# Designs tried in a protein design chat: VH-VL binders against Thymidylate kinase (dtmk-1). Part 4

Target 1, 218 residues: Thymidylate kinase (dtmk-1), of Caenorhabditis elegans (q22018)
Amino acid sequence: MATDQKRGLLIVFEGLDRSGKSTQAKRLVESINKKSTESGDASSSPSAVLQAFPDRSSSIGKLIDQYLRKEIDMDEHALHLLFSADRFSKNQMIRDNIAKGIDVICDRYCYSGVAYSLAKGLPEQWVRSSDVGLPKPDAVLFFDVSPEVAAQRGGFGEERLETATIQQKVAAVMPTLRDDAYWKTVNADGDLDSVEKNVFRIYENLDREKPFESLEKI

## First folded at step 13 (VH-VL)

Design w6 (from w1 with light chain N93S)
Fold by ESMFold2, last read:
Structure w6 (fold): chain C 218 residues (1-218), chain A 120 residues (1-120), chain B 107 residues (1-107)
Amino acid sequence: as target 1 above (218 residues)
Amino acid sequence: QITLKESGPTLVKPTQTLTLTCTVSGFSLSSYGVNWIRQPPGKALEWLGVIYSGGSTNYNAAFMSRLTITKDNSKNQVVLTMNNMDPVDTATYYCARKGYYGWGDYFDYWGQGTLVTVSS
Amino acid sequence: DIQMTQSPSSLSASVGDRVTITCKASQDIYDYVAWYQQKPGKAPKLLIYDASNLETGVPDRFSGSGYGTDFTFTISSLQPEDIATYFCQQHNSYPWTFGQGTKLEIK
């Protein structure tokens, strides 16, 4: 009795600062919603939504924002759990949108959270365990950019986690989280439009008929 | 330097089980999937299956009932097990690394291959 | 399964010639085609992925193009070391499938 409406996709954008990932996440959401409008299906609901982590507008996210702006300090274990709690606060929203056929595009996810905490030397098994049970992405688009191209893009170093030192440590850790069954590496050295086209081709080819699952490990 | 090398028996009898080991160097099995592909004499290449860096597998449906791929990341080894061998399975068997960029599996580094002959 | 039909099955050319090989997919595969070179007694070597992206270290005389179902592989100026069998492979969907190959010889 249900319609044959296809489920939404959960697509996660990961990469170092200045990789262009945030710009590309916004562009993908815009492209999906533009094509929906042009097809004459003027629904009151969008066809895709953008979810950044941390969500700086929530009560948990405001506390994280204060830390990132250097306004407060906290224990690194407490910080890790706050980032994880921020993601779980959106757990049901993500699942509901997917069930409605709405794509959810995440700018960062648990892989960022795990990578930063591992880079800071927190215990690996503990760090990897807190996000188990989150929705499993249909794809993780990992933006791989050369250091020379990244340096040209600007906007670096204003917040606590944006320094060159922490970014280098995170870059060394991120490969240990890769699962190339569903991680797709995007060459981010190209111009903005060419990278956007590559991202959209990956998006178009994702399988909406696979079951939507939860992460069992990270 | 990235290398893959196949090892195992070169002759098996019909109905026996083939076990081939792919030993890798210069990259981590925790980061890259490894595929098995074979080439029967004078014929096109046939994809057999893959084990991805996270440990999940996918198999060509034509071989799925008799094919198992496993790995041991600490030993840098990927193991192909193929049951109930038949003379039609005579081929050069390759292991190959999944390419880094983009969509799907293409194979950026290959082992030199090992010829497996199935005969009595 | 996606069938990859390659033509010609063999060809002869002189050093310096432009060589073209085509591959046709039985379904739309976007640009998800790889091209390989296989010399006698050797493993295949990746030359191109995503129809036109050269793998690192591959000479500029090799190129590829195409989208959808029709794909072309070109050697702009044939060299003696390019004697090999060339084949395409689709990387759009399981199972990954290969063309039958084109044997390239020097006249």
Scores: ipSAE 0.843, ipTM 0.921, lowest interface PAE 0.5, mean pLDDT 91
Fold by OpenDDE, fold request of step 14:
Structure w6 (fold): chain C 218 residues (1-218), chain A 120 residues (1-120), chain B 107 residues (1-107)
Amino acid sequence: as target 1 above (218 residues)
Amino acid sequence: QITLKESGPTLVKPTQTLTLTCTVSGFSLSSYGVNWIRQPPGKALEWLGVIYSGGSTNYNAAFMSRLTITKDNSKNQVVLTMNNMDPVDTATYYCARKGYYGWGDYFDYWGQGTLVTVSS
Amino acid sequence: DIQMTQSPSSLSASVGDRVTITCKASQDIYDYVAWYQQKPGKAPKLLIYDASNLETGVPDRFSGSGYGTDFTFTISSLQPEDIATYFCQQHNSYPWTFGQGTKLEIK
């Protein structure tokens, strides 16, 4: 059915811990939905949903959350696969929303999963293979924050993976995952409002007419 | 230090194919896209195309039928191939790295450029 | 294609003068404009991106402003080493396009 309705966008927020990505992802969703409500026409102004990974409210996400909170230990391979499973559990939801013209905004995605596992020394080919087949983002907004700014932001060190050593290793790995065709780097050292404006400009420039694809490689 | 360097023939006959190689150092092609830009003598700059870090390409529609860009990450080389060259294609050809921040392609590092003359 | 109309085509000024170059886009491109300096026989050098962000290592006498369709490049105090041709470029949409350039000379 050639419905003149444009598909939704898949936008992924990536970055190190305390980069401000979660706050900005939420703000983007709110801004999109506000405009949608004001326009009264879903075809002209799409709505958006926020999806965080891991989904800590799900059965899989709860296990991950226990690990992150240092309540349980887990084999690193098992942990990697659980993160992948968590993402795949939302595969149909993402695709359905996109087909309905609803934007899906993700707080973290497969790139974080891969980066952390690689940083921990897991085999590269194996790590990069588990998320193949997930929906391909229309844009990855990578929040690049300086270590100094990140350290000043509260809450660092509360979770298992929030250590300086791990963060440094992840930071070194992340550029190797970059596809700058659809990765957009956001300077995350700026104030919240400036960053928000930047994010929204990027959002407005995305092309909804391109085919929605799956990840063939990470 | 980040560097780009263009190499290839400086003289091409009409209807022949131009092949230029851009050799990069100081950064990985797996992390940055590389663009090709040309400048006819005394004229404005013209964007030709790009190959991104993931290997995808985009071309200026004016050249799409004649232009191919490929790369070998292991060799740190990007190759431009342009068919059916004409004297109007005489220009200095540059390879340039895609800027790091924000939307779209701006160019933060450039090669020195190579003058290509198309003449019989 | 987005057209970038640059003005003036040539400019002569004295050392210490404030110099202003303008670029007008054929459509709204937000703040996605870059400015380059090209000295004779050399490759262009990036000075500004996103209309107003100064590239690392560029002197602060260079600045840019604008949003939408009208953009301005400014040298606050012209120096002898600033003799060059300056170009604007839009990085909003394919194909990327440049202004025709402004040749800057010192009196």
Scores: ipSAE 0.917, ipTM 0.948, lowest interface PAE 0.4, mean pLDDT 95
Fold by ESMFold2, look of step 13:
Structure w6 (fold): chain C 218 residues (1-218), chain A 120 residues (1-120), chain B 107 residues (1-107)
Amino acid sequence: as target 1 above (218 residues)
Amino acid sequence: QITLKESGPTLVKPTQTLTLTCTVSGFSLSSYGVNWIRQPPGKALEWLGVIYSGGSTNYNAAFMSRLTITKDNSKNQVVLTMNNMDPVDTATYYCARKGYYGWGDYFDYWGQGTLVTVSS
Amino acid sequence: DIQMTQSPSSLSASVGDRVTITCKASQDIYDYVAWYQQKPGKAPKLLIYDASNLETGVPDRFSGSGYGTDFTFTISSLQPEDIATYFCQQHNSYPWTFGQGTKLEIK
């Protein structure tokens, strides 16, 4: 029996490596699910799920992981397409959760894929085309952090794409992908709790009545 | 230096169509939305509409039937078209850049404004 | 539409005085209020967004506070260059709406 319920939201977290976005994505999912439990909801289904990209546990993601850990080398066009394929492998899961009223919180999405490939000098039209047709986010929370603050947060430079040189190039490219109709810039230099409150306020104010769409361009 | 500048006719007759151009510098229209706001003489500001960096628009319902906002990123221009002008539409018209942080549209940089008088 | 009711409509104060202006929203808008200064014949200038966040380059004698429906804008020590009309604006929901303004003059 069809149940009239509000759809879930697709919310994407983007930003430079070590911007705090992954921590904030986890905290948002935890907060949504905690509030669902506190409201006395007897449902066993979560109200929100976390999806990181790349999914390093899948067959595609394991290959991407080997590249990122410098264990293999790969043509940059092939790598771009593998990242895109990784996202499309979750296309139906995302759409199904949204239809069931479950929020999907993505830690990175196509904007990361496009930004890194453009930073590497791959052809712009080609790079922007591969992710067209993915679900369109209701919001992209872009975590704006100073490069020096990001560099001081542990783990920097361990993987192939985490160097200061690559991060600087990505920072120059990301503004060209911005659509401020649904991108929301979050000041991520603040303390974790204040950033978390700001993120949750944005989440609460998103419109579930708007039709769920697919990306027509990036 | 971030600048916005409105240009176009300063006098229109009732029923005519107003076309104003906002020319921007120091930022990219592919990164920032631009809003149009007007101020009738001695009165409060009225938001008219926005074109976002990705090209989507939103219009104040009070004006929606006669407003169109378009842009050309390569020319750094945002264009307001407002049909069927009436003397009540006499106002200073501003274009303004959407603020970078947070939720919703607040306006961090404004053009100097252009006074448009609607009279016979 | 969210109505922003601003008080007072005009105010006269001396250099050095603390000046307070209020806005009341017709519904809960969190802290999504901006404050602008508009000098005669000029465009508005953004002073504050998100109720209390001071825009870069704005002197620290300007401040704001509030959450929900009641918002306050303060000039801690009035200066001669602060003669202007001040507006609040909600940035919570379309259409973006403005208060009617408070005209500030120096005695």
Scores: ipSAE 0.827, ipTM 0.916, lowest interface PAE 0.5, mean pLDDT 90
Fold by OpenDDE, look of step 13:
Structure w6 (fold): chain C 218 residues (1-218), chain A 120 residues (1-120), chain B 107 residues (1-107)
Amino acid sequence: as target 1 above (218 residues)
Amino acid sequence: QITLKESGPTLVKPTQTLTLTCTVSGFSLSSYGVNWIRQPPGKALEWLGVIYSGGSTNYNAAFMSRLTITKDNSKNQVVLTMNNMDPVDTATYYCARKGYYGWGDYFDYWGQGTLVTVSS
Amino acid sequence: DIQMTQSPSSLSASVGDRVTITCKASQDIYDYVAWYQQKPGKAPKLLIYDASNLETGVPDRFSGSGYGTDFTFTISSLQPEDIATYFCQQHNSYPWTFGQGTKLEIK
């Protein structure tokens, strides 16, 4: 009797730098795992893993990191493909966890990759094609932060892509990638706790019975 | 300025098919979903279905068998097709844009609505 | 389907009065409730989403509250232009459903 074990969820956090998405992604994972531990029934309570993209600890991610830190230069096409490769390198991990009922929380995903490349002027058809076949998120939590709030948050400008010009272009492109069937826009101007509560409510409302799909288009 | 406008026949015979077009301006259909909602005279609102920015659709189960929603992004048009119309389907039909923030569909912009009468 | 039970069905109040409308959901829907104003012969207008978020451009005399199953819509000081039918709507789960409406009149 195929134990009707509900699959895990793939949840993607997207947004501009300093939108608070990374912090909230971590908080979500912690909250999910805390609840799992408290329930005492590991089989009935979901657990979660956090996956950041790029994975700067991986071989591919290290190359990307070198570029981002301005240690090396790279053709923009090559960079785009490396980001895609980085995501695909985790393809099996994501699918395996989902099959086991473990939620996969991603800090950034293919949408950031596509948005940045488009912002740089790479061909649209080409850019949107490289990530086809990746797991399709059950939800994209897009953190919408006002420029004023973002500017108050420290650490901007250290990496290659952390320029006002690039960020503005990415901000303009990102909405064009939106599929509001599974994109959920989160107002990221609020306080951390309020945003966390909002994120958790969204998480709790996700349907685990829907078929797990692959991206056919971006 | 964001606008939605319903167009189509205002009179339909029983068993015939209703086709309504929603023309939008001020935003892109590639970025926002459009819902269809109807309201019988003097009655409450009833959600019919939605076509999302990515092209996927969801329908109220009560209408699933006879309702189709399509769109052409380049024309800024969403089309509702409803088969086998009955006098009970007499209502003002609205197209409405999906709200931007949060979970689920609430409707931040509406068309003016078009009254469709089903009568022999 | 989630049922939204709205009360009262009709209400008459004087200019300047505080007006309260309630909506009860058949199940827990967190704060995923929207409120609309519909004037005669016009399309509904969004006033509030997520139970308490005021839509841009809406006067601050309008407010909403609630969480779970019980929700409240309030007009702090009724104005003549507020004559309309008001609807609640849940945006928690498919199919989206509306309350039956509250017709508000001025004495």
Scores: ipSAE 0.874, ipTM 0.931, lowest interface PAE 0.5, mean pLDDT 94

## First folded at step 17 (VH-VL; from w6 with heavy chain N58R)

Design a2
Fold by ESMFold2, look of step 18:
Structure a2 (fold): chain C 218 residues (1-218), chain A 120 residues (1-120), chain B 107 residues (1-107)
Amino acid sequence: as target 1 above (218 residues)
Amino acid sequence: QITLKESGPTLVKPTQTLTLTCTVSGFSLSSYGVNWIRQPPGKALEWLGVIYSGGSTRYNAAFMSRLTITKDNSKNQVVLTMNNMDPVDTATYYCARKGYYGWGDYFDYWGQGTLVTVSS
Amino acid sequence: DIQMTQSPSSLSASVGDRVTITCKASQDIYDYVAWYQQKPGKAPKLLIYDASNLETGVPDRFSGSGYGTDFTFTISSLQPEDIATYFCQQHNSYPWTFGQGTKLEIK
């Protein structure tokens, strides 16, 4: 067998821009890999990997990147499908890592894709259907940040989807995607170190014995 | 404001099926799970089960053979069905909303409760 | 199932006193403890979750602490309106379980 260890976890980080989610996703991956090294793991493979969506380094991702930087325009249906294709291009990588006992930490996932397309007014049934069949997360860590704290952080408003208008629409849609059986809301108003400790406690408590599943609905 | 309210029969005969309805307001059942908890007279609270916002359920193993929780999001209603009632099931029954932050289920809003007496 | 053992079962204190109630979990539950106030004839009210996080609208005279198995709930200056039974509840693992409660009276 590729490994005799328990399976890896698929953990998705979601939240609006400036919620701190990307920083926390990186910190979680680093923490998992640091603890694995300290416990004397003989494997040369990492215990966790980071996967951001979109993957701006791929052929699909480069096209999405041009759109986000306002270098090209495209039909919103085409854009939605490109984001979905970007996620499916990683489908096998995710499943292979989970089977090897490697945790996959996603910075955004289908919930971002659905929320942004619904915020733009695309047909709900069509939008929700395109990502059915992707791996189901063991948890979605949703980073909830107050507007006041978000305004104090940098990086706001640099790309096409980072405007206050689109972020407000996405915030209104995102609750309709929540399933609190496996979505865990993280209070992101705290300092980065305290949020990191809370994230790691959630991670440690996740159930690796549950079967790994595919999404049947979104 | 956020409210939950239990309704249903207050007297049930042994072996009968109890059906309680929790009607919610001020939040969406598509966003928050709802738990059922009971309190026998003078005793500690007992968790019965939950229906999560996505529709999945989880039951306390002590009750799961006779317990069903369903919901109708459009009617803002969660329904508890408990079969084969016994006098030991006499308790005040509460529905409660799952808390928003963090890990696990704690209960940030509770209904007023309804006393269900099981006797011949 | 995780057992939550509260102490004391009852207590009587004067207005202005500092009141302490404890819960002990039968296994490590991190800080996943909630505390509730239940006044006679009423439903429980959430005061604290995650051992120390005060729920919105709860007066700051209420506080909680602890990690692992030993947890403490404190009222810094008892008020007449605080007459109630207080319960702890673990939210670490299914099934969610409650302490037996502590009945608090003002003398």
Scores: ipSAE 0.830, ipTM 0.913, lowest interface PAE 0.6, mean pLDDT 91
Fold by ESMFold2, look of step 17:
Structure a2 (fold): chain C 218 residues (1-218), chain A 120 residues (1-120), chain B 107 residues (1-107)
Amino acid sequence: as target 1 above (218 residues)
Amino acid sequence: QITLKESGPTLVKPTQTLTLTCTVSGFSLSSYGVNWIRQPPGKALEWLGVIYSGGSTRYNAAFMSRLTITKDNSKNQVVLTMNNMDPVDTATYYCARKGYYGWGDYFDYWGQGTLVTVSS
Amino acid sequence: DIQMTQSPSSLSASVGDRVTITCKASQDIYDYVAWYQQKPGKAPKLLIYDASNLETGVPDRFSGSGYGTDFTFTISSLQPEDIATYFCQQHNSYPWTFGQGTKLEIK
């Protein structure tokens, strides 16, 4: 007989570099899987998986990685489409995990792709349209750091898109992508443990009864 | 400075449709949802509904059959339409901005409110 | 719908007193409670969200605590300008619901 199972959640972590989002995404996945094991629900499949974008290990992701490490150049429209293709290459995997009841935690998603391309001056409607049809997140956790804390931090990496200048331009664009029906802003100024507790509380409270949808606009 | 202001009729006859406009400034409707809340005289506040920054809406089940919330981002306006008004709907009506941080809707900025009286 | 029950319904206190107002939720709402101040003829003003997070610009004499179903709002040293009605609001689940309010007066 068919088994009716609660679906997984698609949860997207967005924010500037050094906002703590990647650490928090990893901690959330670890917490979900640890709680599943401690409840005695031993399984060969995890209860949550982490998906970083770009996936630098894939064929598409290796090209993106070479660009980010300054090993190759490419047209900015081509780059935008490669980032989008990288996300769509995981489209079915995401949908399959959600259908199996496995949560998918994304470290960056289409909002990063759109924000960086808009910051570069690419045409807005074109930029916003390329990721339409991807799975719609149940929540976007946007890690926001105060201007005061951001101004005190330094030590960005050396990759092509990881400079203070590009990060500032992206920060100006990100608010235009917000949909506060499902975006949850996380105060990234706090200590990591306090932020982790708030993130987990948001996770616990998300509604699995809503239909799983595709993005119709960004 | 962040402001919200309700405008519309202050007297409505039973069965008529109420239309209230919330005009906002100091923030973008493309970034923040706006809620409608009312306060009947001497009673607790009642949440009516919300339109989120992306345009989706949610309504209190008690009112959803006669309630519509729309917006025009370019005009900085959110519009409440409530059909078939009854004297029990007499209240001060507020629009309020959804708070920036965390879970759910709490209301960080409110309009001054407009008293709507429903009587013959 | 989640019911929010405040107590007391009214209270009087002297300038400098510590004032405590409580709010009980009909079910577990984590810490998703906001507190508002409303002066006569004026709109509510947000003081606290997430039970204990002070809104920017709100004086430090205001505080909140609680988790689950029981929540407390405190004014550590009452000032004359604090005369108002105070009420809680849960922001855990639709529909968002409010307490009936506590009228605070200076005696």
Scores: ipSAE 0.847, ipTM 0.921, lowest interface PAE 0.5, mean pLDDT 91
Fold by ESMFold2, fold request of step 20:
Structure a2 (fold): chain C 218 residues (1-218), chain A 120 residues (1-120), chain B 107 residues (1-107)
Amino acid sequence: as target 1 above (218 residues)
Amino acid sequence: QITLKESGPTLVKPTQTLTLTCTVSGFSLSSYGVNWIRQPPGKALEWLGVIYSGGSTRYNAAFMSRLTITKDNSKNQVVLTMNNMDPVDTATYYCARKGYYGWGDYFDYWGQGTLVTVSS
Amino acid sequence: DIQMTQSPSSLSASVGDRVTITCKASQDIYDYVAWYQQKPGKAPKLLIYDASNLETGVPDRFSGSGYGTDFTFTISSLQPEDIATYFCQQHNSYPWTFGQGTKLEIK
């Protein structure tokens, strides 16, 4: 199937902090690229790339990073728009990779941006509007971890948005963002290897023949 | 408590349009898709279609030309409309909620069903 | 369309017996099979999804297994309240399709 003219897939990983989401995103990219390398293609372009949001290495992302590390403060509306701008700064890169047949695995996307801003009490219609026009994911893998398993992981990190209070509020708003036509909930209670196998089976079953579209609403 | 309940006519004449309403409670239509499934007497269940939480729909190709599913999130209602009914469409009609985990649609909560008879 | 062939169409067993029902898919569907219980005059109830995952609140005497095309549903020790029709459903590909059902009676 190396000669197929199939497009890449846009797959978004979402979930609360400590859900194992980021580890699984990295493992999926590694698994896709390992299969390509095992077919003898050691020097070609990757078959999948990882894109984390925010991109802390960009000019916009560095400003967001300073906020998250408590080095600066800013108006919450301005912060929301910076997160959205960070995602749009990758809009064309995502579309170009998909057109080339390269899968794009996003660690967080607009759903995180909307959920955190709603959790802070910003107006819903305003919050949902800024990311309209981004590429529509082929799937959103939402990593859901039980309270029992989450409790085994202890406390949260030290960044501004990592408190138990904000995480609880985000968990309460995230269900309102679901569209189960393309959101797939992943049971994150299992060990890393079993979750990885489930993620890969979802990936294998996704339809590359469906047109690639833009988000009309969030 | 999660519930789904089908309501509408139990008797229709051939060529008439069937309209069934599924009223839901204990969950939000903005979070879960709802499927329609029917069971003709003595036969296997048949999937008709789905409306997902975001509002998109998918229909079984066998019924696509005469089937419409709509919803009103604020009323907690999903509506099935099926045109040009025929006696072979006699069945118990169910609405069911899409399961939360994993791939595809399996149905974690079902309505009690309503028998619709199509005859002159 | 994926055909689900369920066997047997009916069976009778005694309280305490091990009961086994099978479904065969017309193509590979990984483990994307659900099992339902429907008592006479009542709504269907989900017991198992993904071939072997018990739905919350389902007694552990119910189990499922299988991968690919061959799937098994088992009641390890039949109870009087288990009289019902049981059916499988594939959730791999549109359209979602069901087995014909197995009517379970107690001798």
Scores: ipSAE 0.843, ipTM 0.916, lowest interface PAE 0.5, mean pLDDT 91
Fold by OpenDDE, look of step 17:
Structure a2 (fold): chain C 218 residues (1-218), chain A 120 residues (1-120), chain B 107 residues (1-107)
Amino acid sequence: as target 1 above (218 residues)
Amino acid sequence: QITLKESGPTLVKPTQTLTLTCTVSGFSLSSYGVNWIRQPPGKALEWLGVIYSGGSTRYNAAFMSRLTITKDNSKNQVVLTMNNMDPVDTATYYCARKGYYGWGDYFDYWGQGTLVTVSS
Amino acid sequence: DIQMTQSPSSLSASVGDRVTITCKASQDIYDYVAWYQQKPGKAPKLLIYDASNLETGVPDRFSGSGYGTDFTFTISSLQPEDIATYFCQQHNSYPWTFGQGTKLEIK
């Protein structure tokens, strides 16, 4: 009977800083869990968990956080590897939840890590190799926000990587990582409710019967 | 400027294989999927299949057994191969780029199309 | 497969008229409908995607609406250059499917 349970989905939110992806990721998780509770049938309605990367509460994530807050300096290679390590530290958690039929919603994933490192000029083959073996997302929701809208959103510039130069470079790199078979571009210039509805529609259309795979390449 | 252009034979004999090439410009095949769509004279459009930026393909089940789509990113070319052509396959064949936003495939840029006639 | 039933198959209107074309899906497809304009001897041109989003460069006299199964395409004021066949297309599920088309002529 356990064999008939549909697997969970891995959904990744990607986008530039201040694109609204974090807010929408949280809203999606809340929406999924709310529906699950209302249905009263845990077998018929999936639940979801939110995972942010980096996990700033973890030992690895704390080091990354110190760097991002400009409290410490770090070699860019080391930083890249720490981001990868942070993701891999959650590898088993993701796989276990998916196997249990629990959706895993990620605020950022390997694509951000790769994009930022490439933007900084690190070797491409090396950068793209470190995350190989991670769970492959069922969908990447790429939040595309206009620079004008992003600039209006507060908090930009507080962290090390929140500079116009870095963001522009990252923006240029991201399309090179895109696989539009499972990348879904979300217009992030819209209001929160409209974007949320769009995200949810995408979520509802995802196929849970497809094999769960690992990333063979980035 | 974004452009797509279909090229290949315009006349095919029954039971023969059709090979069409779509050459693109103004964008990278590593970033956008390309679809093949056909239109019989005076009839509606019919989606055949797609090759996505990552190289994965999806086919209309009606054609899956005889349709193959491949690409060469470095050449900016997508190739459609359709076996066992029949007069009923006479149509204008289009390649079209996958739209950027949202769910599913809509087609934001089209080639001019090439009329393929299947006849003895 | 999702069927897109388009209506009418043909229509004639005068310059300046409001023109409405409808498309009905065989199942709920949210707002995942695109509309195309195809002029004689030319490739289709995208006008609208996601039921109501106007493609860049398309005149604002073109609009779309609908959600679920019923969708509407509208030309607010018909112009001579709008003579074409119009198609709806669902982009909700494989295979992507089109309506049968509406041939629009000017009186």
Scores: ipSAE 0.891, ipTM 0.937, lowest interface PAE 0.5, mean pLDDT 95

